# Miniprotein binders against q5uxb8: the designs that were tried, part 2

Target 1, 222 residues: q5uxb8
Amino acid sequence: MPDAVRRCPEDGFFEGDTCPVCDGAGTHILDGARRRQLSKFVSGALRHFPEDAGIEVDKAGWTGFDALRVAVERQYDWADAAALAGVIATDPKGRFERTGVGNEAGITTAGGRVRAAYGHSVDVTLDGTDDPVPATLYHGTAPRNVDSIREAGLKPMSRQTVHLSESAAAAREVGRRHAADPVVFVVDATAMQSDDRRIVKRGTETYTTDRVSPVYLSLLEK

## First folded at step 10 (miniprotein)

Design L4
Fold by OpenDDE base, look of step 10:
Structure L4 (fold): chain B 222 residues (1-222), chain A 80 residues (1-80)
Amino acid sequence: as target 1 above (222 residues)
Amino acid sequence: SELEKRIKELEELLKELAEELGLPEPEVDIIVVNGKVYVFVEIDGWEIAWAVGSSVEEAKRRAAEEALRKLEEELKELEK
């Protein structure tokens, strides 16, 4: 079960019990169960069934935040703008992209556009972003996978891409789905790019690539 | 029912294939939208399959079959 979503009045939405910036308690937005449920609905609506969800998605995958809010509120009587904004802002897999939020802290609970970053079955064209790729990226996984990764690198599953995280913390959160004590690999993104390996930003703090050779990987030590 | 047995069989096969690939157990989520049942299958934290049906049983069966197909393809690729 995912952690609860809370909102700090100064620092925005966060997971868990305390704000990672100021250690404040913030305001409770969603418990883990509702977070998971809402996330599945939103991702499904944006990827697979916009019509059934009651939204329209353009050719680039975008829908209005307010339109999506209306759909969410219709689907769940407990959901509101804050719930939706919180789910989008705290998604550990970078499933969502949001524009027009006004600030990077995700304090705004209205306005802008939202889309899924990947995984669509509806006909959308996701253009690569011209956003710069950080020099270092991260990948979270289970300890049992370390030896395989050291030998063979990171490989996509069945026509998927390898997903990389912008921070070690984000990578660890991804890894928690695999193990209670996840390990984090450090990815030399600069070296990859210098070797003409394409890395593309997809969603919040998420980057995708076809594969990562072991030569670009190192284990992040605790 | 025969359908229930088939669903269980597919779920077990899916689990076995995931294990063989060194993946965590598949996670299944079910939601109802506009009177339809949607089933999502995630492995390793990523959605690998989804399906829609008029019932939970139908949607689960379709999702399991799709997930199984993808994992089998992955396994075959690794064995080459």
Scores: ipSAE 0.639, ipTM 0.841, lowest interface PAE 0.6, mean pLDDT 84
Fold by ESMFold2, look of step 15:
Structure L4 (fold): chain B 222 residues (1-222), chain A 80 residues (1-80)
Amino acid sequence: as target 1 above (222 residues)
Amino acid sequence: SELEKRIKELEELLKELAEELGLPEPEVDIIVVNGKVYVFVEIDGWEIAWAVGSSVEEAKRRAAEEALRKLEEELKELEK
């Protein structure tokens, strides 16, 4: 179950009990159950069934935040603009991208555009960001997956992309969700890009690609 | 019913296959949107399959079958 979503009046939405910036408690926005339910509806609407949800997505997958808010409020009587903004701002899987609100994406409850970052079954073409890609990226995984990854590389499950982290620490944290003592692969992103492999920044600290062949992978020694 | 029996069989197969792959137990979410039933199968919060149907039972069956197909492909690839 995901953590509850709370809102700090100065620092915006956060998950858990205390604001990571100021340590304040903030105000309660959503419990974990409603957070999960709303996240499922929003990601489904953006990925799979925009028309049934009552929204329109453009060819790059974008819809207006305010249009999405109306759809969310129609779907659940307990949902509002703060709930939607909170789900988007705190998503632990980088499912959503929001633009058109500058540095206010973690705070504002109005304006801008939103899309799913991955997982579409509708026909969209996702534009990459202009953000630089670090020379080295990382992938954390359970020890049981090491042999298969060394042999076949990193592959997405079906329509999802491969997720890479900006640091070994971040990758270890992701891997810890699947194993108590995760293993981290080092990804040679510079070599991948030199070979015309696409790597795109998604959200704040996550990068995506369609796959990583074994030639770009090595194990990080602990 | 036969459909309910099939769904239970698929859910058991999904659980077994996830264990074989070393993955956590799959989770199922159900929502109703515009009078249609959407079912999602996730592992660790990652969507691996979804389906839509006019009933909960049909949507569950479809989602479970798609999830099983995807996990079976994953296992087959690893055993190469």
Scores: ipSAE 0.748, ipTM 0.905, lowest interface PAE 0.8, mean pLDDT 85

## First folded at step 11 (miniprotein)

Design Dr13
Fold by OpenDDE base, fold request of step 18:
Formats: sequence, C-alpha cells, structure tokens
Structure Dr13 (fold): chain B 222 residues (1-222), chain A 81 residues (1-81)
Amino acid sequence: as target 1 above (222 residues)
Amino acid sequence: SKRIKELEELLKELAEKLGLPEPELEIKVWFEDGEVFVYVKVEIGGERIAIAIGDDVEEARRYAAEEALRKLEEKLKEEEK
C-alpha cells in the first residue's frame, strides 16, 4: 500500500506524514488505497483508454488538467482537483508530467496540462530529453522469451517503445508480470548511444528506446 | 462471485426493459510499473456505459456493474417522465 498524499500549504503535495521540506504535517488529501486507485485510473486514461475515460489526448499525449479533473470526478465521488493534483505530483515512478502552471506546478490544483511520461499504447510522440543515461540498463522478461530476444532483440509489443529499467531489481519486478521466475537482460546502453541509438529517460527508473539489437544484450546470470 | 452474478443479471434485465442490446463485458488484465491492472468495460450496443480500473477482477467487475446499473436506472427514470 502506498503512503497517503498530503499537502503542505507552502511546499505543495507530498507522500507520507511529514513534509520533506519544512517538517510540517500538512493537510490530508488521499489515503494510500485511494491514491493507488486514482493513479491507476489516471495512468490508464492517459496511456491506454482516453476515450473510455472521457478525455482526449493530443499527438504529444497531453490533456487539459481540467478535462482530466472532470473525468476523475465522474469516475469517483471522492476525487477532486486536489486529489488529482496530488497523485500527479507525488507519483513515485514519475509516470505523470504536468506543465503550464508556472512555478507552482507542485502546489496548484488547477490549470495546465497533463500527460503520461511513458508507457503509452495509444499513438503519441513524446519529446526527447537530455537526461543522462546510465552505462548499463536492464530488461526483465519471462524465460520463454529468451530465445526470441537473443535472435531478434527487444521490440515494442503492446507499448510504443521498449522499456528499460535502471536496476536489475526493477527489471525483475517488470518480468514478474509474465513469469514467477523472470530473467533479466543486461543492456549495453553506452554501446547503443555510441551507435546513435536513442535512449530516453522517462520515469524515475524507466528508460525508453525504439529497439534493442541482440548485439547490445546479455543475459544476467543469477 | 454471487453478488457479481446478481448485479450482472440485474444489468441484463434492466437493459432488456429499456429495449437495449444485451450488455457486453470486456475484462483486461495486465501488468505495468510493478502493478497489476484490471480494466472492466460495460458496453451496450457499442456504447461505453461504465468502466472500472483496479487490481482485483472481482472488485472491478462489481464496480462496473454497479455503475452501469446506476446509469441505466437514471435512463429509466427519464423515460418514465
């Protein structure tokens, strides 16, 4: 269960019991259960089913904050602008981006636009970033996929891009989606970048790329 | 499971009463960002009536059915006026 979302009047939204900036208690916004629920809805709406959620996303994946607010308020009687803003601001995976609200983006409960940072199944084109890419990245998958990956590399499946993890542990967690005992591939990100293969940081631990050739892959031994 | 079946049956009955096509239920389960996602959609005649998102199939089905029922009940009240 995730931590509760709270709001400091001076420092904005935070998770847990104490503001990480001023050590104040803040105001309770969402408990952990509702935080998780709303995060799932918002991420799904922005990534997979915008029409079903009652929102529109542009070619870059953006929707208006107010439009998204209306959608979440329709879906959940307990959801409001503060709940939505809080979920967006405190997401531990960095799944959400919010812009157009000036320097108060982490505090404001109105205005601007929102998108998912990665993980789309809908057709969007995300802008590039210049965030540093680690020398080594990881990809978790089921053992049954090993031979295919060795032959053809990593390709986008149900998502727009291949998702890579910053750590082997995170990759294993991703792989547990598909198997009880996932395997982890090691990705030579340095070599990829040297060959002008674009890798972009999206989430806090997530990197994306169009494709990973087998030449950059090795199986991580347990 | 019993409660879900009852709700889904009520939903079907209400749709029939309104002269609507039989409700269709779509369930998708996937994993992303270290979390299980359950998506449930109730459609009638290709129109989305309700959706639910969660981490439990039973809970999501229940929510979707309840929401769909609520919406159909509202439609019924409007037609009776």
Scores: ipSAE 0.599, ipTM 0.867, lowest interface PAE 0.7, mean pLDDT 89
Fold by ESMFold2, look of step 11:
Structure Dr13 (fold): chain B 222 residues (1-222), chain A 81 residues (1-81)
Amino acid sequence: as target 1 above (222 residues)
Amino acid sequence: SKRIKELEELLKELAEKLGLPEPELEIKVWFEDGEVFVYVKVEIGGERIAIAIGDDVEEARRYAAEEALRKLEEKLKEEEK
């Protein structure tokens, strides 16, 4: 269950009991259950079903913060601008990006635009980033997928992009939800970049690319 | 559960009373961001009536059915005015 979201008027939204800047308690915004519920709705709406949620996402993945606020208020009688801003500002996975509010993204409850940083199944083109890419990345999967991945490589399937993890441990955690004994592929990101394949960091632990050819894949040994 | 089936049956009855097509439920379940996502959508005649998203199929179905029922009950009240 995630931590509650609280708000310090001067320092903005934070999770847990005390503001990391001033050690004050702030004011309560959302308990953990509602934080999780709202986060799921927002990420799903931005990535997969914007029209069903009552928002529109442009070609770069953006929707207006105020339009998204209206959508969440329609969906949940307990949701408001502070709840939405808090979920976006405190997301531990870096799933959301907010622009058009300068350095006030962790504080303001109005204005600007919001998008999912990764995970879209709708047709969007995200900005490139200049964040460094590790030499090696990882992909966790169910054992039943190994043969097809070895033959065809990694493809986005139901997403816009292929998702890669920064560590074997992270990849295994992803794979464990699909199988009790997940398999991890090692991705030679250095070789991919040397061959002009683009890899972009998204969120906290995720990297994306449009495809991983089999030549860049090997199975992580037990 | 039995309670959810009763809610879905009532939804069918209200739609019929209003002269509408039988409600259709779409349920999707997937894993994303290290957790389970459940999405439920209720449509009547191709129009979206309600959606729910969460991490439990039973709860999401109940939420979507209850919201759809509220909307149809409001339509029935308007027609009886």
Scores: ipSAE 0.575, ipTM 0.851, lowest interface PAE 1.4, mean pLDDT 86
Fold by ESMFold2, fold request of step 18:
Structure Dr13 (fold): chain B 222 residues (1-222), chain A 81 residues (1-81)
Amino acid sequence: as target 1 above (222 residues)
Amino acid sequence: SKRIKELEELLKELAEKLGLPEPELEIKVWFEDGEVFVYVKVEIGGERIAIAIGDDVEEARRYAAEEALRKLEEKLKEEEK
């Protein structure tokens, strides 16, 4: 269950009990349960079903913050602009990006544009970043997928890109959601980049690429 | 699930009373960010009536059916007015 979202008048939204800038308590915006619920709806609307949610995303995945606000207010009677801004600003996995509000992105409850940083099943093209890529990345999966992945590599399937984890532990957590004893592939990101394969950091611990050929994959020992 | 089937049958009956096509439910489940993501949509005649998001299929189906029922009941009251 995530922490509550609170708001400091000068420093913006934060999670937990105290503002990391001024150490003040701020005011309460959302409890953890509603934060999780709203985050799921916003993620889904931006990644998977924008039209059903009543928003439009452009080719780069952006929608207007104010349009998204209307959509969340229509979906949940307790949701408002502050709730939406808070969920976006405090997301622990970097699921959301906000632009068009300058350095007010963690403070303002109006204006600008929002998109999901990763996870799209709708047809979008995301810009890259220059964030460093670790030499090794990981992919967690169900044991039944191992032979297919060893033969054909990692492909996006229902998503727009292949998602890779920063650590074996993170990859196992992802895999455990699908199987009791997940398997982790080790990805040689250094070799991929040496072969001009593009890998981009999305969010806090997630990296994306268009595919991973079998030559870059090996099984992590259990 | 028995409550859900009751709700879905009531939804079908109410749609028929209003002269509308049979309701269609779309359920999608995927796994992202280490969590289960469930999406349920109720459509009637191509129009989205309700959507529900959650991490449990049965609860998301129930919420979507209840919301769709509420909207159709409101529509019935307006037509009788």
Scores: ipSAE 0.391, ipTM 0.776, lowest interface PAE 2.4, mean pLDDT 86
Fold by ESMFold2, fold request of step 18:
Structure Dr13 (fold): chain B 222 residues (1-222), chain A 81 residues (1-81)
Amino acid sequence: as target 1 above (222 residues)
Amino acid sequence: SKRIKELEELLKELAEKLGLPEPELEIKVWFEDGEVFVYVKVEIGGERIAIAIGDDVEEARRYAAEEALRKLEEKLKEEEK
């Protein structure tokens, strides 16, 4: 269950009981259950089903904050601008990006644009970043996919890019989409970068690339 | 489970009463961000009537069916005026 979202009048949205800047209690915005519910809707809408959710995303994945607010208010009678802004500002997984509001991104409940930072299945193109890439990354999958991946490598499939995890544990969590006991591939990110293959950090623990050739892959033994 | 089947049957009956195609439910389940996601969409004649997102298939099916029923009941009331 995620922590509640609260709002400090001076410092903006935060999770938990006390503002990390002023140590004040702030005001309550969302309990953990509603935070989780709204976060699922927003991430799904931005990544997978924008039209069904009643929004449009542009070629870079952006939608208007106010348009997204209307969509969440139509879906949930308890949702409002503060709830949406709070979910975006406090997401611990770095799933959302907000622009067009300057230094007000963690505070304002109006204006600007929002997108998912990663995980799109819709056709978008995201700019890269300069964040450092670990020497080793991981990919979790179902055991039935091992032979195909060993022969052809990792391909985007239903996503725009291949998604790689920072740790084996994170990769196993991702791989549970397809199996109760997923298999983890180890990705030699150092070798990929030495061969001029681009890897970009997205969110807190997720990295993306366009494909991973089999030469960079090995199985993680249990 | 039995409650959900009753809702889905009622939805089918109401669509027939309105002269509409049989409702179709699409259910997707996946893991993302370390969590279970469940997405349910109700369509009638290719038109999206309702969606629900959550972490439990039966709950999401129930909520989507109830929303779809509400919309069709409103439509029936308008036609009977």
Scores: ipSAE 0.523, ipTM 0.827, lowest interface PAE 1.7, mean pLDDT 86
Fold by ESMFold2, look of step 14:
Structure Dr13 (fold): chain B 222 residues (1-222), chain A 81 residues (1-81)
Amino acid sequence: as target 1 above (222 residues)
Amino acid sequence: SKRIKELEELLKELAEKLGLPEPELEIKVWFEDGEVFVYVKVEIGGERIAIAIGDDVEEARRYAAEEALRKLEEKLKEEEK
């Protein structure tokens, strides 16, 4: 269960019991259960069902913060601008990006634009980041997918991009949600980049690319 | 559970009383970000009446059905005026 979200009047939103900057308690915004629920709704709305949620995303994946606020308030009678801003500002996986509010993204409860950093099934094109790409990345999957991946490589399937993990451990966690004994592919990201394949960091530990040819893949031995 | 099926049957009965098409319930379950996602949508005649998202199928079904029922009950009260 994630930690509660609280708000410091000077330092903005934080998770846990005390502000990491001033040690003050702040004001309670969301308990962990509501934080998780709101995060799932916002993530789903931005990635998969914006129209059903009552928002519109542009070609770069952006929607207005205030439009998203209206959507969450309609969905949950306990949700408000502070709840939405807090979920966005404190997300531990970097799922959300906010722009148009300068250096106040962790503080302000109004204005600007919001998008999912990764995971879209709707047709969007995201700008790249300057973050470095590790030499090796990983993909966790169910054993039943191994033969098709060896033959055809990694494809986006229902997503806009292929999602890769920063570590074998992270890839196993993703794979364990789909199979009790997941399989991990090792991705030669250095070779991909040498061949002018674009790989972009999204969130804290996820990387995206348009496809991974079989030549860049090998199985991680147990 | 039985309570959820009762809610969904009440929704069907209320839609019929209002002369509306049978409610259509869509349920999607998938894994994302290492977590279970559940999405439930209720439509009547192509109109989206309610949605729910969470990590439990029965909770999301109940939430969506209850919201759809509230909307239809409001319509019934307005028609009886």
Scores: ipSAE 0.533, ipTM 0.831, lowest interface PAE 1.6, mean pLDDT 86
Fold by OpenDDE base, fold request of step 18:
Structure Dr13 (fold): chain B 222 residues (1-222), chain A 81 residues (1-81)
Amino acid sequence: as target 1 above (222 residues)
Amino acid sequence: SKRIKELEELLKELAEKLGLPEPELEIKVWFEDGEVFVYVKVEIGGERIAIAIGDDVEEARRYAAEEALRKLEEKLKEEEK
């Protein structure tokens, strides 16, 4: 279970018991369970089911913070603007982007816009970033997919983009959800970039691309 | 779960009582960001009545059914006025 979300009056939202800036206790906003629940809802709403959640996302994936607030308040009687702002501000995977807020600490509980940074199944066009891409990335999958991947490469499935992991361990974790003994593909990101194939860092450990051709893929040997 | 079946049956009965189409349950399970996601949607006549998001199918189904029931009960009360 994730740590609780708290709010420092000076430094904004944080996870855990003490403010990472001033070491203050802050105010309790959400327990770990509700944090996880709300994070899942918000992530799903922004990525997969905006209409069902009662929000609209634009072509770039943005929705109004206030609109999203209304949606979460409708879904959960315990959710409010502070809860939403806290979940967005403290997400460890970097899944959310918020703009149009007055402070860097994310203290604002009104206004601005929010989107998922990656992982959409809905049709959105995300802007690029200049974040450096490692020379090697990884993709975890089930053994049953190996032949298909060797033949056709990595293609978006239910999502708009292919998701790549920064480490083999992270890739295995992704794969473990599909099989007890996942396989990991090594992605030659340097070669891809040299061939003008764009890879973009989205989350803290997540990189996205439109497709990975088999020529850039190899199985990680144990 | 006996409880879930009971809830779903109640939901069906209430929908029928209201002259609505039989409720449809959609369940999706996927993995992202190192987490399991379960999405449950209750629809009646193509209209969403309730949704649930979580990490457990049983819990999500239960939540969605309960929420859908609440909404239908509210609708019933409105029609009785």
Scores: ipSAE 0.613, ipTM 0.869, lowest interface PAE 0.7, mean pLDDT 89

